# VHH binders against 8-oxo-dGDP phosphatase NUDT18 (nudt18): the designs that were tried, part 32

Target 1, 325 residues: 8-oxo-dGDP phosphatase NUDT18 (nudt18), of Danio rerio (Zebrafish) (Brachydanio rerio) (q568q0)
Amino acid sequence: MDSQSSILEENLEKILRGEGLEFDSVAEQVDPVTLRKNVCYIVGAVIFNSKEEVLMVQEAKRECYGRWYLPAGRMEECESILEALQREVREEAGIDCQPITLLLVQEQGPRWVRFIFLAEETGGSLKTTAEADDESLQAHWWDRKSPLPLRAHDILSLIDAGLKYRRNPWFPVTQPVDFPCHVVCQRLFLTFISSRADADDRLWLLMSNNNTSHHPRLPIVVSFRTYISKAVSKLIEDCMPSSYISVHIRGILGVQHNGRIPGKTDGICFNTLVLLENTEEGAEIGSPPSLETDCYRWQEVTNQGLKAKIIERIKDGSVLPFQSL
Key: E = the ipSAE of ESMFold2; O = the ipSAE of OpenDDE; V2 = 0.75 times the mean of E and O plus 0.25 times the DockQ between their complexes.

## First folded at step 20 (VHH; framework vhh_7aqx_2)

Design n6 (from m2 with R56K F105W T108S; at its last look DockQ between E and O 0.89; V2 from the best seeds 0.80)
Fold by ESMFold2, look of step 20:
Structure n6 (fold): chain B 325 residues (1-325), chain A 125 residues (1-125)
Amino acid sequence: as target 1 above (325 residues)
Amino acid sequence: QVQLQESGGGLVQAGGSLRLSCTTSGFQFSYYSMSWFRQAPGEEREFVGAISGSGKRTDYADSVEGRFTISRDNAKNTFYLQMNSLKTEDTAVYYCARDIWGYSWGLSEEYFDYWGQGTQVTVSS
């Protein structure tokens, strides 16, 4: 096995473990995103006490005054995602926390992303009404049963997801990693599974030929005009236009962000697991879709250990969920 | 052509048991999580439970936890809902559905691209 194949396989293993990779530029003329100017990141926390009551804050904002929600707020410049989480929980609830894992990443187009964490209390004390300010009026532990006037009911599914993860984790602990990125994009673990009778399935990954690196890289797709999730469909349309493909974004393997240099490193790279399904009636399943460009190629995963890890992540559904709102 | 077909519904006395099957074809079954949903007349469709493609993970709605068990047989492209200790409120049309976003645990119906035709379960007292 040559040294370039070993480097590729090590990089794939890093992505599967949620460790991330250095982010290279995607194009010479792609403008960086800028936090609070053309992108907005929200952090939110699901925190339970020993009674499995969830931490809630009473909103101070006019439009939702007196209603209750999860601790949540906008990320500020020069913060990591984890720093933003800890700051928002402290400001709104008076609680110090330590993240356990990302629980869900939500999007509302390319300009709005929400990071929901499962976290644990490590200190502080609940904010009282005597401490009310513009951030929040107070904080309470909610038993999830008693009537409570909620700002919105979308948080109920988030709370349920946090409780289920605590009881029986279904994906590996996944936390943002400190790697700079100038755009909102996805690095794609883009898979195709070919099956033949009486033989093991074959696993194919789409690889990019579009950089000056001496080894193949996973494709990067930059978010455009609409939802981040739609950018994968654009890539498929561009490189497989003669094929009928369903794109299944299975979830996130990792999140890369570094807010150190405002206006230059405010982007996010999602390392995403994608499964392609050929939907053409009567199409052969024995080979990956034809590529109508030289920018990409299909690479079969022949390392049996790596292949098994990827296939099991797909079959188990053991990835951080990515939801469009 | 993707096909999902439920079977095994019928009339059952309260406290009894029933086993539903969802037979599938036209896709690589073991790579997809599957879910059961149900809908009583005049009510919204509700999540009953889910099973991962490997079968290693299951999840259930609180209303059925401890009474219902989901399993799958990937060699037969079929998954099952074993319903025990049935109650009259379990009366509904039961649907199987394919999950396209990994393991959604019933988060939203938009995660499911193919649905069966449904099978009626009626629990009498």
Scores: ipSAE 0.805, ipTM 0.909, lowest interface PAE 0.7, mean pLDDT 87
Fold by OpenDDE, look of step 20:
Structure n6 (fold): chain B 325 residues (1-325), chain A 125 residues (1-125)
Amino acid sequence: as target 1 above (325 residues)
Amino acid sequence: QVQLQESGGGLVQAGGSLRLSCTTSGFQFSYYSMSWFRQAPGEEREFVGAISGSGKRTDYADSVEGRFTISRDNAKNTFYLQMNSLKTEDTAVYYCARDIWGYSWGLSEEYFDYWGQGTQVTVSS
């Protein structure tokens, strides 16, 4: 096995397990993001008790005073995503929690990202009105049936997602991993599947073809002004200017974040699974689309075990959802 | 060209059963999650259920859970909605749709890029 192929396969396996890779391929010309200056991260928690009641907090802010929402808040400097979640739940609800998994990542461009977790109670006591402060008025276990004045109805979908995951997890446990990144970007697990009439499907990955690296690397795309999801489309348009290629973001395989050095490591790298579809009528589905640049190349995945794993993830949809709002 | 076509709708008495089919073409069927939606007169379209590309995972709206079952035959590029114990409130036009996500469980209609024309299901008292 060519040493290069082995390294690539190992890296792909890591990504599939939700692990991180070192971030080394971003152009030096990209300015780092700074938390609370030019990027905002929000954490939220869906927490159930033994009665399947959901933990709710009553808002103390003037704009939504007295309305109820999930425990949620903005990340602060020098904290991990998990630390932020635990802090917010404690501050707003009086409850200690352990994150189980990410449930959903939401984005409004590179400047606003929300991480929704499924978490479990590990201790503490419900915040009462006697303990009301600027963070919240009180906390309550909501039976999801009784009338409650909600701040926004978007939490209903999140609660449902949490319940569904608890009953039947549809993707592996996914938690942020400690890897420094200075920008908001995506490492693209970009796949194309070609069908053969009398044989197994062929799996192709788009790889970065940088002369400086001795081994193939997954492409990284940085989002500056547009939705994170649109950055992938732009890359494909640049590399494959065919009007017959559709880009389907399937979800997230992993989240890399450090956050320990303000203004330097406040970035996030999403390991994103993408499926390309050729919609051209009569197109030979036997090969991936032609590239118009030498910056990228198609690499066939020949390792049968790895191929099967990737295909299974695609078919099962066993990835963390990524929503653009 | 991607095509989705529903069939199997009709008139049925309350407590009865129907099986809807959605036949697809123009794409690699097994690599996409598929969903059923329905729209009653004067109401918004609502999610009914979904099935992953592999068929291993299914999801249902609470209103149909335990009564409806979704399955798929990837060799036939077709997936199904088995509706049992039908109620008058199940009366609607039923639509099939392709999920461009891995598995979106009907979070938003924006995550579906192709839709069928719909098939009418009427449940009489």
Scores: ipSAE 0.834, ipTM 0.922, lowest interface PAE 0.5, mean pLDDT 92
ESMFold2 (binder alone), look of step 20: mean pLDDT 84; pTM 0.860
ESMFold2, look of step 21: ipSAE 0.792; ipTM 0.901
ESMFold2 (binder alone), look of step 21: mean pLDDT 84; pTM 0.865
OpenDDE, look of step 21: ipSAE 0.813; ipTM 0.914
ESMFold2, look of step 22: ipSAE 0.792; ipTM 0.903
ESMFold2 (binder alone), look of step 22: mean pLDDT 84; pTM 0.864
OpenDDE, look of step 22: ipSAE 0.751; ipTM 0.891

## First folded at step 21 (VHH; framework vhh_7aqx_2)

Design g1 (from n6 with Q28K; at its last fold request DockQ between E and O 0.79; V2 from the best seeds 0.84)
Fold by ESMFold2, fold request of step 23:
Structure g1 (fold): chain B 325 residues (1-325), chain A 125 residues (1-125)
Amino acid sequence: as target 1 above (325 residues)
Amino acid sequence: QVQLQESGGGLVQAGGSLRLSCTTSGFKFSYYSMSWFRQAPGEEREFVGAISGSGKRTDYADSVEGRFTISRDNAKNTFYLQMNSLKTEDTAVYYCARDIWGYSWGLSEEYFDYWGQGTQVTVSS
C-alpha cells in the first residue's frame, strides 16, 4: 500500500487504541472555550473496596446537606481530567486514587460535561466527621443495599456500571490523553455498512476532503453553545440531506484534553464512533448515502484486519458510552 | 421498517422452564445488541439481560443470573431467552428491545429505540 494509505491506517489504529492524534485547529472563526465561563467539566469516581462496597461522600452543601453521593466535583483551571479526579476524591473522601478507566461521559446540553471513572484506592484514609469542611462531611463504604439517604438516584446506574465493568470489562480501558484542544469537538469515526446478497458486508468511513493535506483525515465537528450530540446530526443534514439516515452515536474511542493554558487549551476532543443506518431501504444497500457536498467523501476500509477490528467494536458496542441528557 | 416480535410465552409451573424468542426484521441484526425486559403487574419495567451483536457477551440482572440464558441466531435474525428454575416472581410480560448505544447493559430504557409488543409468562405454584 502507498504511504498515504499506511499513514491513514496507522492513525485509525491509534484512535482505536485510545491513543488519540495531535489536535489541529478546525475553525478560526470559533473562539477558544474557557473553563468556568462557557464550559464546565465535572469528574466523578466509582471506587470499590475488596468487599465490593462503593465509596460514598456525605454532602456538605445546604441544599443536600447530609445526603450521600459519589465523590464528584468541577474541574479547576490548569488541571488535566485525571488531576481533577484525584483532587476531588482526595478533598471529598480523603482517598488517593488511580483511574482504571473512564466508564461514562455525559453531557447536559451546553451546561456541563461529566466524566465518570472507575478507579481504585491507592492510599489515604477515609475522611471522618472531625475533618468535615465545605467539600464534604465524611466518607464511607456503602454495601449498595442498606438504606442510605442519597442526594440523587442517578448514581445507582453508575455504580452498577462500575461493578459490571470490574467483573467483566466490555470495552478497552479508555483514559484521557494529554493533547491540547481549544474547542469542544468530536473527531468522527463515522461508519456506514453496505451489503450485497451473498457477499461480505463492506465498511465505509466518512473522510474530509482537505485540499491542503496530502492524506485523508477524519471529519471534525465543533460544538458551540449546543449539545455535543447535535453536532453530528448537523453534519449529516449538511452533507446527506436527501437520505433517510438514523445517526447512532455508539460511543467514544478516546478523549483528548490538556487544560494547561486557561482560555487557550480548555477544550476537549472526543474521538467518537458513529454508525449510520439508512432507514429508507433494507439491509441490501450496496453503496453509502449520496454526498451533496465536496467537503467529504466515502472511503472503503479494504484492509481486512482493520475492517474486522472496527466491525467488532460496532457489533459488540465495545466503546466508552456517551450519554446526552 | 424495523419490527420485533416476541413469542413462546405461556403458563408454566414453578420450577419449570420456558424459552422465549424474539424475531426481528428490517435492520442489520448482527450490528445491534439486544435486550430482554419484563414488567410485572403494578411494577416498573425491569432489565432482564442483554446480548451483544456478535453474541460474544451477555449480561443479566442479579435476580435471574444463573437461571436465565440469552442466545442469538444471526442467520435467523432471532434471539432467545431460556428461562429455567422459574419462580412465581418471574411472572411478567417479557419484551425484547434493540439497543442503539451498541451495548448499554440495561443502563436506561432511553437507549432502546424499538420494542416488541410483549409476551406473557405466568408461573404458577
Scores: ipSAE 0.828, ipTM 0.922, lowest interface PAE 0.6, mean pLDDT 88
Fold by OpenDDE, fold request of step 23:
Structure g1 (fold): chain B 325 residues (1-325), chain A 125 residues (1-125)
Amino acid sequence: as target 1 above (325 residues)
Amino acid sequence: QVQLQESGGGLVQAGGSLRLSCTTSGFKFSYYSMSWFRQAPGEEREFVGAISGSGKRTDYADSVEGRFTISRDNAKNTFYLQMNSLKTEDTAVYYCARDIWGYSWGLSEEYFDYWGQGTQVTVSS
């Protein structure tokens, strides 16, 4: 019992640090995803110069010709998320960059996942009109004040996020880690807080109760076509009475991706922090919601240090934002 | 039931100060980031500022940066908007809202699940 608890705690700490965790493919029965067939990943970069100008690229595509956007593009086969970012920034802006951190992950299901990075310039030269090609017409440092015909205004929030993070980071540096995954899924760091009168809060984690595994594991939910966020809700609905339970995705603790083997390791595993809330009136609930299935169990976090760390993380909101669009 | 209630609004002269309060109940307050929004007549609702559950992180709209300060008292389930150097353009109904994310800094109103009824702030010239 002590060894199992120790392993769990270690794994939880790894996840909290943004590290990857190997997991037995719960989804052995699920076909692997294939990049550009049934999944699509996009990378985008927010890059500032010393004057807090933002690197912008002018679109060469017919549909948005002449409009400006952040360097962004679709991932290609056999590249990591970071490599894709560097490639796109180079192709569209002529700039070499080093990713600093993920700023935001956006999703509309596995067919549209966008990774927005804060990155820094490390070299290269700004793409000029003389260098215009199918990737872009030119690149420019935008002062964020001067009129610029934008392709879309959604970049303003992204730029703002980048500025805010650069000035005062509110979550740990988060970069994709090299762990192979064959599906798009979430490892759920699913938390419930129960209050006791005149006592410290109790922290509960939902754990997968797999008869085959001697070690407690965090639940994994796979997304196929629908919003990734909906998979969490579905799990909750399936395992507990949902009428009084609210599911709040707080953000991402880590991103696992390999991408080296097309059609085999093109999946992504998001380590996702979730907070459940009981909305039942009068429920001074000293315990987590009852489960309707044996597939899951509640595990109280009794390690005080770990408990404090998790609670602090929740309260600080120090997680990578995960947005469903 | 989750409840948010704003108070402290009123009429103030330009250059004056006002402190708004949002009192909350029905949820574990310290585990949620909270935000202030405002809506001026004929305008869209806009983000004013946010504070993390712990109170360690705050963010403000550019229009209020340096003038407004958000704080919270988790023991009282209340957070505040201190408004200094008020301008006529600050005239609006101010709303408090609960952030269901870790910290969304007003990225989208969609990520706020509970709102107060609002309190009127009028800044006269």
Scores: ipSAE 0.877, ipTM 0.944, lowest interface PAE 0.5, mean pLDDT 93
ESMFold2, look of step 21: ipSAE 0.798; ipTM 0.910
ESMFold2 (binder alone), look of step 21: mean pLDDT 83; pTM 0.857
OpenDDE, look of step 21: ipSAE 0.855; ipTM 0.932
ESMFold2, look of step 22: ipSAE 0.798; ipTM 0.908
ESMFold2 (binder alone), look of step 22: mean pLDDT 84; pTM 0.859
OpenDDE, look of step 22: ipSAE 0.792; ipTM 0.907
ESMFold2, fold request of step 23: ipSAE 0.796, 0.811; ipTM 0.911, 0.914
ESMFold2 (binder alone), fold request of step 23: mean pLDDT 84, 83, 84; pTM 0.865, 0.859, 0.864
OpenDDE, fold request of step 23: ipSAE 0.799, 0.867; ipTM 0.909, 0.939

Design g2 (from n6 with S108T; at its last look DockQ between E and O 0.81; V2 from the best seeds 0.80)
Fold by ESMFold2, look of step 21:
Structure g2 (fold): chain B 325 residues (1-325), chain A 125 residues (1-125)
Amino acid sequence: as target 1 above (325 residues)
Amino acid sequence: QVQLQESGGGLVQAGGSLRLSCTTSGFQFSYYSMSWFRQAPGEEREFVGAISGSGKRTDYADSVEGRFTISRDNAKNTFYLQMNSLKTEDTAVYYCARDIWGYSWGLTEEYFDYWGQGTQVTVSS
């Protein structure tokens, strides 16, 4: 019991630090995802020079010819997410870069997942019009004020997020970590806070009941041709169907991906912080929602140091944002 | 039932000060970041500032930084916007909103699930 508690707490600490954890097996009936067949990952970069001008590329594609955008593109086979970022920036802008942190993860339904990075220039030379090709026409530093014909205005908020993070980071540096995964899934840091007026709040985590596991583990939910966000809702419907609860995906604690074996390791595991809110009036708030399955159980976090860290992450919103478009 | 209610709006001369309050109920207030937005006549709603659940982190739009201060009192389920050195361009309806991302600092309105009714601030010359 002592050794099991210590292992669980160490694993929770690793996830909170963004280090990840080796991917546990899921049901054998789950087919691996395959890059560019049934998953599409996009990388994008926000890069500033010393004058706080942002790196922009001029589009070569007919549909948006001559319009400007952030360096961005699709991840290719046998690449890590970071390798894809560095390749795309080099191809489109002529610039070598080093990632600083993930800034935002976005999903556009089942169509794609996009990883936006804050990164820094480490070498190379801006692509000129003499070097124009199918990837881009040229690259320039933009002062963020002068008129520039943009492909789309969605990048303005991304640029602003990058600038704010440089000046005053609000979540720990978060980088993808090198762990293989065959599906798109989430490891859920699924929390419930029970409150009494005359006592400290109590923190509960949902744990998986796994007969083959030596110690308690966080639940893993798999996405199959659906929104990543939908997978959490399905778990709640399956195990807590009678409860009045709101599900708040607060953000991402970590991203795990390998990509080394096409069709085998093209998946991604997101370590996701979720807060459940009880919206039932008159309900006893001293207990977590009733579970209508034996697949899961509630575990109170009684280690005060660990509890304080988790509660602080929730209260401060100190997590990598996840946006479902 | 989650409720947000702004108060403290009114008429004030340029250079003056005003304090807005947003009183909340029906949720565990300290676990949610809160934001102020404003909307001037004929304009789109714009982010003013945000405060994290613990109050340790705040963020402001460039146009108000240094003049406005957001604070919260978690024991009273209330957060505030202190507005100093007011300008006529600060005239707007001010709204408070609850952030479900945990700290989005106004990146997009879609991640704010509850909004107040608004309070009018008018800055005269």
Scores: ipSAE 0.816, ipTM 0.913, lowest interface PAE 0.7, mean pLDDT 88
Fold by OpenDDE, look of step 21:
Structure g2 (fold): chain B 325 residues (1-325), chain A 125 residues (1-125)
Amino acid sequence: as target 1 above (325 residues)
Amino acid sequence: QVQLQESGGGLVQAGGSLRLSCTTSGFQFSYYSMSWFRQAPGEEREFVGAISGSGKRTDYADSVEGRFTISRDNAKNTFYLQMNSLKTEDTAVYYCARDIWGYSWGLTEEYFDYWGQGTQVTVSS
């Protein structure tokens, strides 16, 4: 019992640090995703110079010709998320960059995921009109005040997020970690907090009961057609009386992706922090919701240090934002 | 049942100050980020500011940055909007809302599941 608990705690600590965990058996039941076939990943960069100007690129595509956007593009086969970011910024802006952190993950289901990075310039030269090609017409440092014909205004929020993070980082630096994944899925750091009068809050984690594994594991949910965020709700509906349970995705603790083997490791695993809320009037706040299946179990986090860390992350909102569009 | 109730609104002269309160019940207050919104007549509702569950982090709209301060008292299940150097443009109905995400900093109203009824703030010239 002690060894299992120790392993679990270690794994939880890894997840909290933004590290990855290996997948054992969950992916075997689902067909792997294939980049550019049934999944599309986009990378985008928010890059500031010393004057707090933001790097913008002018679009060469017919549909948005001459409009300005952040350096952004589709991931290609056999490249990591970071490699894709660097490639796109170089191609579109002529700038070499290093990612500082993931800033925002956006999704429109498992078929479309966009990774927005805060990054810094490390070299290169600003792309000029003389260097115009199919990737972009030119690049420019935008002062964020002067009129600029933007392709879309959604970048303004991204830029703002970047500035805010630079000024006051609200979550730990988070970068994709090199772990192979076959599908688009979430490892759920699913929490329930029960309050006691005059006592410390109790923290519960939902764990998978796998017959094949003697070790407690965090639940993994695969997204097929619906929003990635909705997959959590479905899991809850399947395992709990859902009428009085609210599911709150707080954000991402980590991103696992390899992308080295096309059609095999093109998946992404999001380590997602979730808070469950019981909205039932008069519900005993002392215990987590009852489960209707043996596939899952509630595990109380008794390690005080770990408990405190998790609670802090929840209270502070110190997680990578995850946005469903 | 989750409840949010604003108070403290009223009439104030330009340059004056006002403090709004949002009292909450029915949920574990300290585990949720809370936000202020406002809606002027004929305008869309806009984000004013947010505070994390712990109170350690705050975010403000550019239009109110430096003038408004958000704080919270988790023991009282209440958070506040201190409004200083008020302008006529600050005239609006102010709403408090619960953020169901960790810290959404007002990205979209969809991330807020409960709202107060609002309190009127009128700034006269």
Scores: ipSAE 0.833, ipTM 0.921, lowest interface PAE 0.6, mean pLDDT 92
ESMFold2 (binder alone), look of step 21: mean pLDDT 83; pTM 0.853
ESMFold2, look of step 22: ipSAE 0.805; ipTM 0.906
ESMFold2 (binder alone), look of step 22: mean pLDDT 83; pTM 0.856
OpenDDE, look of step 22: ipSAE 0.797; ipTM 0.908

